# Ledger of designs, part 162: VH-VL binders against q9vpl3

Target 1, 224 residues: q9vpl3
Amino acid sequence: RGKINIQRPKAPHYERARVVAVTQPKYPELPKAKSCFKTRAERTQQQQENPYNEIIAREVRNWLDHSRLVAFFHLSSITADDIFRVRVQLHKQNLHLKSYGSKIIEQAVKNTRYEAIVPLFHSNHCIVFSPDPEKTAALLRIVRRVPQMVLLGGIVEETMLSRNQLVAYAQMPGLHAVQAQLVQTLSQAPGHLIQQLQAHQNSFVQVLDVHAKNQMNEETPKST
Below, E stands for the ipSAE of ESMFold2; O stands for the ipSAE of OpenDDE; V2 stands for 0.75 times the mean of E and O plus 0.25 times the DockQ between their complexes.

## First folded at step 6 (VH-VL)

Design u42 (framework fv_fezakinumab)
Fold by ESMFold2-Fast, scan of step 6:
Structure u42 (fold): chain C 224 residues (1-224), chain A 120 residues (1-120), chain B 111 residues (1-111)
Amino acid sequence: as target 1 above (224 residues)
Amino acid sequence: QVQLVQSGAEVKKPGASVKVSCKASGYSFTDYWMHWVRQAPGQGLEWVGIIDPSDSYTRYAQKFRGRVTMTRDTSISTAYMELSRLRSDDTAVYYCARQYSSGWLDFDYWGRGTLVTVSS
Amino acid sequence: QAVLTQPPSVSGAPGQRVTISCTGSSSNIGAGYDVHWYQQLPGTAPKLLIYENSNRPSGVPDRFSGSKSGTSASLAITGLQAEDEADYYCQSYDSSLKGYVFGGGTQLTVL
């Protein structure tokens, strides 16, 4: 299990707010003087100091660029045998389960349209990729029997969807044109007067709070 | 253990309103959608509507839109269905049933039902 | 009428196989929505029997199986037993109605 810091100074909400503030500034932040005066050689050497992270970050970007369906999950403690079984079931549906460290995810999506996903990865997590967005319903059916995997949201046809929007997309399969239009409709700003209650961030926080409560209540692994 | 405990039988006059309750226990109330399904005597099952207890979002069957209201109270893990402007053909057993909120269309646990009788 | 069509009754002898059909349309089963099956014993609430076309919850015997093809689904019961006498309902989602739909129900009689 490794060593565990019980103090937990990095609460989920605090980490989320901090990451959003530093990775998504309202206005572009200028480089600090020291960074601004670095030579290109020094900058290149600094990149070479973490070649492993850069290689894996490129792999993540490749998966994001070539997948029409990406789903993000919080992952609770799960045995190697159980996750292997899930991975096999997903693979039969052309769904590819991957796990990457939060620093690698941040590095991969920095300065891309996907930068908003970074806050989702401050706890244990995994990602499912597929070139086929029609597999969203199959994905959700498989993970329903895996209580350790909690859906946080996803990306369909390069459009970021909340958990509720992704669930709605899965419930209405159809022609490619209809599905594409549905994705656009679901991702548009809510038409309600209380639009802030339907914000993606609020939905993600709510799902995580419910999951944390279920973990404290010792939710049954078997859903029957 | 998962339990859905419904309120007792009701007898109402045409034009009145009825409010049925469904108290959930044994699971996280906000992780599961709550459906209401009715069954008239000798008839089949008919879907009335759904509520997401986590945010009170509701969707109602077209037939009942405008006279059904679904609410919930998270402090006591209870869902409510209120049906107004009752008619004699609203006489039925009303069931609550839960669905895992990931969007699968299965009703895995049902309440025992509440008989609502509408008579003149 | 109910949105999904089931035969009103089906019968078989102990040990036999019976199949209950559930016929939909292009806006529900034909649109790709899953079919779920419920068993209702006399005087009781319905109980989930089959979910997502063919999966069994814990406690449901493997004598019960489900399948889906095109606009229709079927529930098969092998090795019929007296305790299988019940009403059986199929259920799906309908995109035109934007809601959940049930079959009319099938009463199973075992000799």
Scores: ipSAE 0.000, ipTM 0.419, lowest interface PAE 14.6, mean pLDDT 75

Design u43 (framework fv_imvotamab_arm2; at its last look DockQ between E and O 0.07; V2 from the best seeds 0.00; counts 0 for: pae E 8.3 > 2, placed apart)
Fold by ESMFold2, look of step 6:
Structure u43 (fold): chain C 224 residues (1-224), chain A 122 residues (1-122), chain B 112 residues (1-112)
Amino acid sequence: as target 1 above (224 residues)
Amino acid sequence: EVQLVQSGAEVKKPGESLKISCKGSGYSFTSYWIGWVRQMPGKGLEWMGIIDPSDYYTRYSPSFQGQVTISADKSITTAYLQWSSLKASDTAMYYCARHVEYSGYDFAFDIWGQGTLVTVSS
Amino acid sequence: DIVMTQTPLSSPVTLGQPASISCRSSQSLEYSDGNTYLSWLQQRPGQPPRLLIYKISNRFSGVPDRFSGSGAGTDFTLKISRVEAEDVGVYYCMQGTHWPYTFGGGTKVEIK
């Protein structure tokens, strides 16, 4: 049985399989050079940064899409200890301090209404994101004690606001104040209550919408 | 399942470079900070530094500043600890740990990697 | 750096008996928000650390109620009301109030 000698007892078969695995043909090694190591390291870094830029831009878009509060700051010289302490204080309020390059921000907002924010990131900056627009007052209280962070403006409920508009928004009544006003209004005619709520809602929306349009027009670069 | 999985044990000679990894899974990687902790044989724990994977903000303990590099690659949900030139005194167990998810947990770490033993012998 | 001093270094105990571990910091661990970021970790033999207690006295999920933490300012205590076989290991206090974060030297709990 020369043709089918491979059907030997279990032990010889196991031994042959082990030998075949060890003696598998080796592929020729690719040439290596010392200068190639340096070039390889540079290519790896360049390639990693390109994929990182797109992923970072996607993450910025995710933060913008899922944050009802976004605030933009100019960041002057600040120590590592101070900026870390501020990150901690903000994080505890569900406020997330981030920094990104202008190219990444431009990629994140291209073909959106938020393209007007790109010029804000040509200098040293940081951004605060939060899902909670009610945290605007807490944000401003925290950063008031940090003169190195200068508020430029923000986005609330998908509406762009200037610095002064954001400060005014932070002063609006909370849910407790609305609930107290509702109790007071319930002693009045039902139509009056609906009219008051609609007027407040419409006034709030109008202020945000007008400021967003004005701010986007002023921030949009003009081409010849 | 939320977990941190570290790369396997390493045996190196002084002067060699090394990069060990910590891969996070089961959670939003960019929403949590990652820290690195050293434990020398038979000794206690030491914080080395932290990284925010969302913008790669990194902070080192003063004892480790300039001696290691902490980095991350969010595209593969992985944090790294790297030496350019290992010393015999770098022989230790290295852990990565994630910032706690639950509200009110500032600077507590609840998810730990299994550890990477690094042995540097001359 | 904040120095965290643990005592005792070793705590051999009989099963079912209590254990108490002390941790003292070189300065107050109260943060500007009024919280104190002191944690307790357990490292069982051959395992990574795990969180037991955070912010002095809050038990992390899945931690038995025989573990309790107390203290204020610079003096903190972890108590095990009755030690069980699975409690063998090294316990560390950790402060997260001041950078860099620092650990105590550890307390080895073992069964005698």
Scores: ipSAE 0.023, ipTM 0.525, lowest interface PAE 8.3, mean pLDDT 76
Fold by OpenDDE, look of step 6:
Structure u43 (fold): chain C 224 residues (1-224), chain A 122 residues (1-122), chain B 112 residues (1-112)
Amino acid sequence: as target 1 above (224 residues)
Amino acid sequence: EVQLVQSGAEVKKPGESLKISCKGSGYSFTSYWIGWVRQMPGKGLEWMGIIDPSDYYTRYSPSFQGQVTISADKSITTAYLQWSSLKASDTAMYYCARHVEYSGYDFAFDIWGQGTLVTVSS
Amino acid sequence: DIVMTQTPLSSPVTLGQPASISCRSSQSLEYSDGNTYLSWLQQRPGQPPRLLIYKISNRFSGVPDRFSGSGAGTDFTLKISRVEAEDVGVYYCMQGTHWPYTFGGGTKVEIK
């Protein structure tokens, strides 16, 4: 009776192996990293029509109405600790990171000019608010270091911008810088014009002066 | 001058409630986070929690979660630390500290209050 | 929580001599942004803590040049090149990389 080698069982016949392979229970891999953020599904289930949701929706509206910069981000497997850190960094720049449920956002923007943002909130997301649109560059600088935050788009000065447009906006000189440059350019224009206008006159005066000097030199009798 | 001024020393009995304060002056109060640190007699420093005065976001150390409440009133540039029911073990010096802004001092605390001594004895 | 271990517990030093304090973290304090948020604080007797060093080696404003910080990863050192009488107190390392922020146990610097 051949000792069944329990330590190295012979591979089953091909057909049996196929059946075993197909019938092997696929155990769902336990999600290793419980993202500190409730999945969309979990958020949606918890968002029962609660009077509290209306209060939060009002808060969201208030932020939208008072912000000149709004940026929308997808959050990919970010921890609470990472979010906290980003929040601190953003806060230093007067950027305010908030996270709301999709239903709350829908409620908040319903029948408003912001209704178009609803499709952006189909996953874990956060919003960054700022009263200062010039902070866009700072925002992007900070979030570039956070791979878990993916820029989806934003609102700047009441204009909806795509991701690419927002990036382009951030690369532009600030309004004040542009204004200063404009003022400088404008301030130089009259001076340049005057110089150009006087260039011929000045040249003529120089020619006359040279001519006068030459005449004086010719009239000086060589006192022998 | 930038400073944090804390409320005076407190002597309490176990079971009593207490709220101590930290007032910021000389800077934009809402631009900096405020943290609270406990120092038990003859012991080291322990972070309790932090608050953003701009929107009152708070985060606690796990050891202090549910044990204390950190709050703020931005209108009077004051942060608070409060207990609903004091214990003898709460006897300590409590410091408030200002989180640094974007100046290279990230995740450090540059300004500290003078401390509030809380004594809880039967 | 990150455990910060300071050595020595006490550092008796002669005036004018150097002092060195070590701080070891239970895990790396380097954040994803490439910064290490380790700070050193000084607490003089009867006073609140004072920030000395931030991000391992940067002296805070008003801090004398005799204070220097160094280190990387999990091992950090505070050095005082010439100890003065005013340097008497307890020194703490603090990590700000991981929540909750944690302090070392402190090192008491005293004059012999």
Scores: ipSAE 0.355, ipTM 0.702, lowest interface PAE 1.4, mean pLDDT 85
Fold by ESMFold2-Fast, scan of step 6:
Structure u43 (fold): chain C 224 residues (1-224), chain A 122 residues (1-122), chain B 112 residues (1-112)
Amino acid sequence: as target 1 above (224 residues)
Amino acid sequence: EVQLVQSGAEVKKPGESLKISCKGSGYSFTSYWIGWVRQMPGKGLEWMGIIDPSDYYTRYSPSFQGQVTISADKSITTAYLQWSSLKASDTAMYYCARHVEYSGYDFAFDIWGQGTLVTVSS
Amino acid sequence: DIVMTQTPLSSPVTLGQPASISCRSSQSLEYSDGNTYLSWLQQRPGQPPRLLIYKISNRFSGVPDRFSGSGAGTDFTLKISRVEAEDVGVYYCMQGTHWPYTFGGGTKVEIK
């Protein structure tokens, strides 16, 4: 990343386009507009094959730059209606489900710290973007009911997280300071420290589980 | 349940006009293209054309351009295929299919109508 | 127009044996977005076509795992690992990468 906007960050492309479309007046340019109309495939192909294919890659970079939560999924066979229902449910939580071809992803992340994600997109995939990292728990609850979407990992607050790390992050809603510390420590990640952090992360999850059980006045298990 | 229901079989004479229908239900009709496919008796599938029900834009296969008209009425979630003057060579089974294409997503004809048999004979 | 050529024209097969259908396109079906929009359809006698596989190798909802697709560029294959009686029918490949969209000529799978 590295691109900072001092002003309030703009909404992700999808939400912004939706608002603009609703408020924008319609101008009757029928002969020109009609002659330029293409099928979805032709519009996409024309843009991808001409100098404007960089526009789509720039859109992906904009999503990455303005999303504090990015989650990567492998997508198994799913009907268009089923994925549409999932997209609607996610959208209600300000979670935006997108899919882009591997070459567009590669072009978008080239020369960025996220180049390592390219291999994730060699098969069927989708990405969920959100400006709100607190929605990670809502995302995982929704996706838990969609077995065709398999979580691969994500990016939270500019830090790449594995599937297990993202799940652990989601289990800490309301512990903002602890969540921030985990993300910051992971971003420093020099060699042996990564291994120690992984061990500490697992231990911390265990401590939270024990604490929750103790607050419920649950019986402690016997030793061994 | 997502489905496409087509009108019943038709028996016509050469020179007559005909309009057959394909009614969509269980989904957002304007979010998908509707395609028409011809299958002559004992032959394979031929793509005829498609329509976007959201703005009624139509695209025809070159071999069907000018031979048929594809239209739709989104208020009743129905697409149409029509001939001004039928020929004996129009005898075929006609299928409508929902065309799924989102930017970067799958292209597929995923839901198909049951078919409308059109017989043109003198 | 892209020409889609299927081989064989007919494939008589013994129940429980594998069947393989090939599809060749006159041009590459890889789109500039990196996806290849090649689908396989099944038409059982007297029934409408049914989507089996999309984007080369992805099984559509409800399609048994004995069906698999593979290929790249211009050469594609549909394989049925163990043919069952219900698999009798005509199979078509279809391309959605380029305008106009086109079907293969069909391959009839029948029990001998």
Scores: ipSAE 0.000, ipTM 0.405, lowest interface PAE 15.7, mean pLDDT 74
ESMFold2 (binder alone), look of step 6: mean pLDDT 91; pTM 0.934

Design u44 (framework fv_imvotamab_arm2)
Fold by ESMFold2-Fast, scan of step 6:
Structure u44 (fold): chain C 224 residues (1-224), chain A 122 residues (1-122), chain B 112 residues (1-112)
Amino acid sequence: as target 1 above (224 residues)
Amino acid sequence: EVQLVQSGAEVKKPGESLKISCKGSGYSFTSYWIGWVRQMPGKGLEWMGIIDPSDYYTRYSPSFQGQVTISADKSITTAYLQWSSLKASDTAMYYCARHVEYSGYDWAFDIWGQGTLVTVSS
Amino acid sequence: DIVMTQTPLSSPVTLGQPASISCRSSQSLEYSDGNTYLSWLQQRPGQPPRLLIYKISNRFSGVPDRFSGSGAGTDFTLKISRVEAEDVGVYYCMQGTHWPYTFGGGTKVEIK
């Protein structure tokens, strides 16, 4: 495999350490008042009784409420270096790659306008958030180089869009008001969109199987 | 460079106390859990316990509860494993490991220390 | 505690041939969030363990693509497509779904 060139920064100074910690995979700190006197695993396993989940769920709701662009991805097998590199590239474009457990997402969106997205997160997944919908084109350009991330769909200006609709939005001119009106024209009923996204996930599994078989035919190792 | 550096080998007699260390460098020490693993001579790996250096919250495997104490000092980015009274059965290699957990995605002990050999004999 | 059973105990392999290691858990390792917290570790002689694979099939940074993980529920497999001399060592599966975390008994891969 091609090596992903990411230079691990030298031990950071105080301010730089804080920046590095924000961009790396991290277990969120639990406030002592919300601690249940259990390990991370035990607290996660008792999610229905764990106040920690509500804290993270509120974080997810905050991201959804303050982002004008939300994109959902299926995430195939990927190394820590690969995902870190992608996070850094996305962050430079004000695009924030996040991953949350399906139960936390369910708690965050249950009884909200976003509840329909829950089925998307029962497989390996990640979400990209941005306050700037003009960054959709930059997002798709970056992700095109990351075959492990497969676009399922998203939310733009509070409107749920399928993969094809989101791609179309990325190709529209940078006229915010016009783009917003066009998004509404492309929008679908939430149930229809979710069925389409679920079918896309299932199709993606099939595509991976076909791709693996095609790779076997085209790139069979000569030493086998 | 991210690494965990453990203290040197120890030779002790039964009944003596011991405290071994695991120093983290090259990363945000308080952002990761530190776990301790025992490997008895010629045997497999056993999970002992874990500590969150940010608030010193600890949790022990049931078989090690009361047998050892896990602690940390975030000001010097160091975690500790301590015995008040060693037994011959404590003879083993002890490893520390950094644990990363990001809800729904990452769950790994990705960086390991080189190990501290503890020999307890009369 | 979750019991992790590895087979075989020892796997002598000729260089360039494949190796396969199985790991079975006493209970499902699928957590309520839909994720399965199963990892594979490699321990070379005289060295500390090294993370190889996490969450069943995700390779850790720097791990060669000849290593692959698969499985679901209670049955998991680590495969080495073409064993190299540097692959000699003991391999452990580990579960992080239930506390306490537990390891398999280990499988020794050796060249003969």
Scores: ipSAE 0.000, ipTM 0.409, lowest interface PAE 15.8, mean pLDDT 75

Design u45 (framework fv_imvotamab_arm2)
Fold by ESMFold2-Fast, scan of step 6:
Structure u45 (fold): chain C 224 residues (1-224), chain A 122 residues (1-122), chain B 112 residues (1-112)
Amino acid sequence: as target 1 above (224 residues)
Amino acid sequence: EVQLVQSGAEVKKPGESLKISCKGSGYSFTSYWIGWVRQMPGKGLEWMGIIDPSDSYTRYSPSFQGQVTISADKSITTAYLQWSSLKASDTAMYYCARHYESSGYDFAFDIWGQGTLVTVSS
Amino acid sequence: DIVMTQTPLSSPVTLGQPASISCRSSQSLEYSDGNTYLSWLQQRPGQPPRLLIYKISNRFSGVPDRFSGSGAGTDFTLKISRVEAEDVGVYYCMQGTHWPYTFGGGTKVEIK
C-alpha cells in the first residue's frame, strides 16, 4: 500500500504558501464578549490556520474564475486507487478533479456570485473544473462508470444548471449558438435551481434510508 | 512531432545532488501525466512515480517515496526527477513517459524519452 | 505490490517461426470498470521502450499485425506469429490496474 498524503504540502508548495501567508492582512480584533471566552491559544491557532486556508480558498476562487465548466458531485465511499483512476481519465479530457473541505469552499465563495453553492458541500463531495464546456459529454461518459460519484449539478458559462439540465446540455451538438440558447432556456430560475439541487441530494439520502429499512424488513422472521 | 527529450548523461559521486529533465514538445503538456521509470544496468523496468503537470500533483511508488522528488514546470513544458543525495545504487538509465489514453478509458504509456544515464561512483 | 512473472527469460527463435511470451500476475488485473489494464512493451537494443499492446489485445498505432495479445484475469500471452530480424529485443508486460504500476521481468527474443 502506498498512501499519498495530499493534505501535507510539498516543499515547493509549502515555500509558496509561507510567502503568501506572511503578506496577508492582520487578524481582526474580536468583539469584547467573544474575546472574554477565547483563550490566547485558541486565538493563536485560529490565526495560524487562517493564512493556510485563505491560500487554498484563493486557489478555489481561481479555478472558479478560469473554468467555463464546473460540476459538483456527491462522493460515496471510494478507494484511493479508484478515485486516482478517475482523476487520470478526467485529466486527459482537460477535466480537473478537486476535493476541498466545506469550510474552504465557504471561504472561497463568500461574498461572490457562487455563495449559493455552499449547501451542496455539507456531505462528502468533489468538484470537476474545465476551461472547455464542450467536455461536458466526456465528463458524463467517464462518471457513468463510477457509481460512487453522483452528479448534483454544475455551472456552465457562468450559469447554474441542475443534474438534468447538465445531461441535456451534454446531448446538444457542439454549435456554440445553440448551446448558449440551451443554457439560457435551462437556467431560467437560479433560486429555484438551488432548491432542486438540494432536493436531489435529499432524494438520494431518502433512497438510502428506504434501502436500509427494506434490508431490515428482509431480516424479519417469517410470521405464520 | 510529439516527443519527450531528456537531459544528457550524468557522472556523479555519492552524496552529490542531481536534477535531470524531460522536456515535452508537440502536444499540450498539461493535458498528459508524466511518469518516471528506472532501469538498472542489465535489469528490467521499475516504475518510480508520476506527476500531473497542471497542478504538480505527484504519486510515488512505495520504494521511491522519500528517495526522489518529481516536479514539473509547465511554463517551459519540462518535468524533473531530483535526488538530494545520490548513492551508488542509483546508477541506472532513467526514462520519462507520457500517459496514453484512447476513448477516455485506457491506461498505458505511449511516448517515451530517449533516457538519461546516471552513473554514481567514487 | 502486484508481482508480474514472465516466462521464458529468453526465447531464441528461427526467423519466420512464431514466438510466445507468458505473463502472470499475483492477483487479478480486472479493474472495477470491467477493463483489464495489461500492456506489452518492446525494448530494442539501445532504445527506449515502445508501446505494442494495451488493454490485453489492442495494438497501438503503427504496430504490425503479427503481434497479438490475449488473456484474462491473471494469465496473459503475447504472440509474434512470424518473427522478423527487427523483432529482436526485450519484451515487458506491465499492469496499470493498481498503483504502483509494475513490470514483468522481461523476455529476451533473439535469433538462433
Scores: ipSAE 0.038, ipTM 0.555, lowest interface PAE 8.2, mean pLDDT 78

Design u46 (framework fv_imvotamab_arm2)
Fold by ESMFold2-Fast, scan of step 6:
Structure u46 (fold): chain C 224 residues (1-224), chain A 122 residues (1-122), chain B 112 residues (1-112)
Amino acid sequence: as target 1 above (224 residues)
Amino acid sequence: EVQLVQSGAEVKKPGESLKISCKGSGYSFTDYWIGWVRQMPGKGLEWMGIIDPSDFYTRYSPSFQGQVTISADKSITTAYLQWSSLKASDTAMYYCARHVEYSGYDFAFDIWGQGTLVTVSS
Amino acid sequence: DIVMTQTPLSSPVTLGQPASISCRSSQSLEYSDGNTYLSWLQQRPGQPPRLLIYKISNRFSGVPDRFSGSGAGTDFTLKISRVEAEDVGVYYCMQGTKWPYTFGGGTKVEIK
């Protein structure tokens, strides 16, 4: 693979185990006798008895509750080796890249103050967590080199911020108190902010889809 | 004071190896990329390549790929530009520059070294 | 690669008069985040380049307000409202939107 042996992460063995757990196989499909035209309530009922999902959802809630910086990204196709290199770079800055399924995210934030973020995760996504909001600048620096990761927005000190607001936060000089005040000043009503983030997500998804289709047409031209 | 200090002028013969340096001070060395720029006598600026000192990731401009090696030693906050075999056409002024990578400055090179003059002649 | 074309090649200016430098890119410099990563650098005789302007129009710290940048897409301009003796040198535009980063050919600003 494309890994560089000299670049060994300082992460403890436990962190590697958690990364592997996040990449677990998808859940088995329901028996074909079940109708694919089930109502939302029926689909929810079928999932509610899965204890594994609740365990992972609890993990996500713990990350959200203990992180003062949470950043949301749209994630296009990326190799395992490339995402591993990104995780190593982020980990050196106490930034933790996690990938969870949309159903797990919905289950994790249900009945919490974060419930409004669910629409962001209908497409391919990943999340970066950190206990240190001062690492926002380092996060943006690293992600600038990863075109497959497109910043949608985030949460800083319990306040939802758009992409541009997170960028502004990263550029601000000053003490923690000044930065906290700036976050409050830049904040918006949750509904309005979520709509902005969702609109940006849809725009970026469209741009990436066009780019991917153009690349596929060039790499694998179709015969008539 | 944030600054980049480069090694002194070099006079070399074709075929010789050379390694020049760029030492950063007054800032967190691993938080910024270091780039190398060539300026041939009486000519403009050409981008050679960049390095991220935090993980030693390098990118080269296509015209310089295979011609030079860029490296760094973060323990002494120093980046390097190296040739295995110099050519007369390598005669130029070489600058290093710090790359600010996030949106306030983005791809802007805000701090530059004083330059290293390399002369390659028989 | 993005090609940066800079005009004029040389700009002799009377002290106190304005100077204008044009930069044209072979493709749009607008990045997917909505920002345009065009910078202007000044190189005085015998000195290294110095950052003047980033993201089209933002002056870097310590840069006098007589320097201003403007433009969008593929056409950009650097203006010096009142040229001073210290402004003699070569000016370069640079794009950071796409690797490899590329420079304009330079414009020499000189007195008289």
Scores: ipSAE 0.000, ipTM 0.453, lowest interface PAE 13.1, mean pLDDT 76

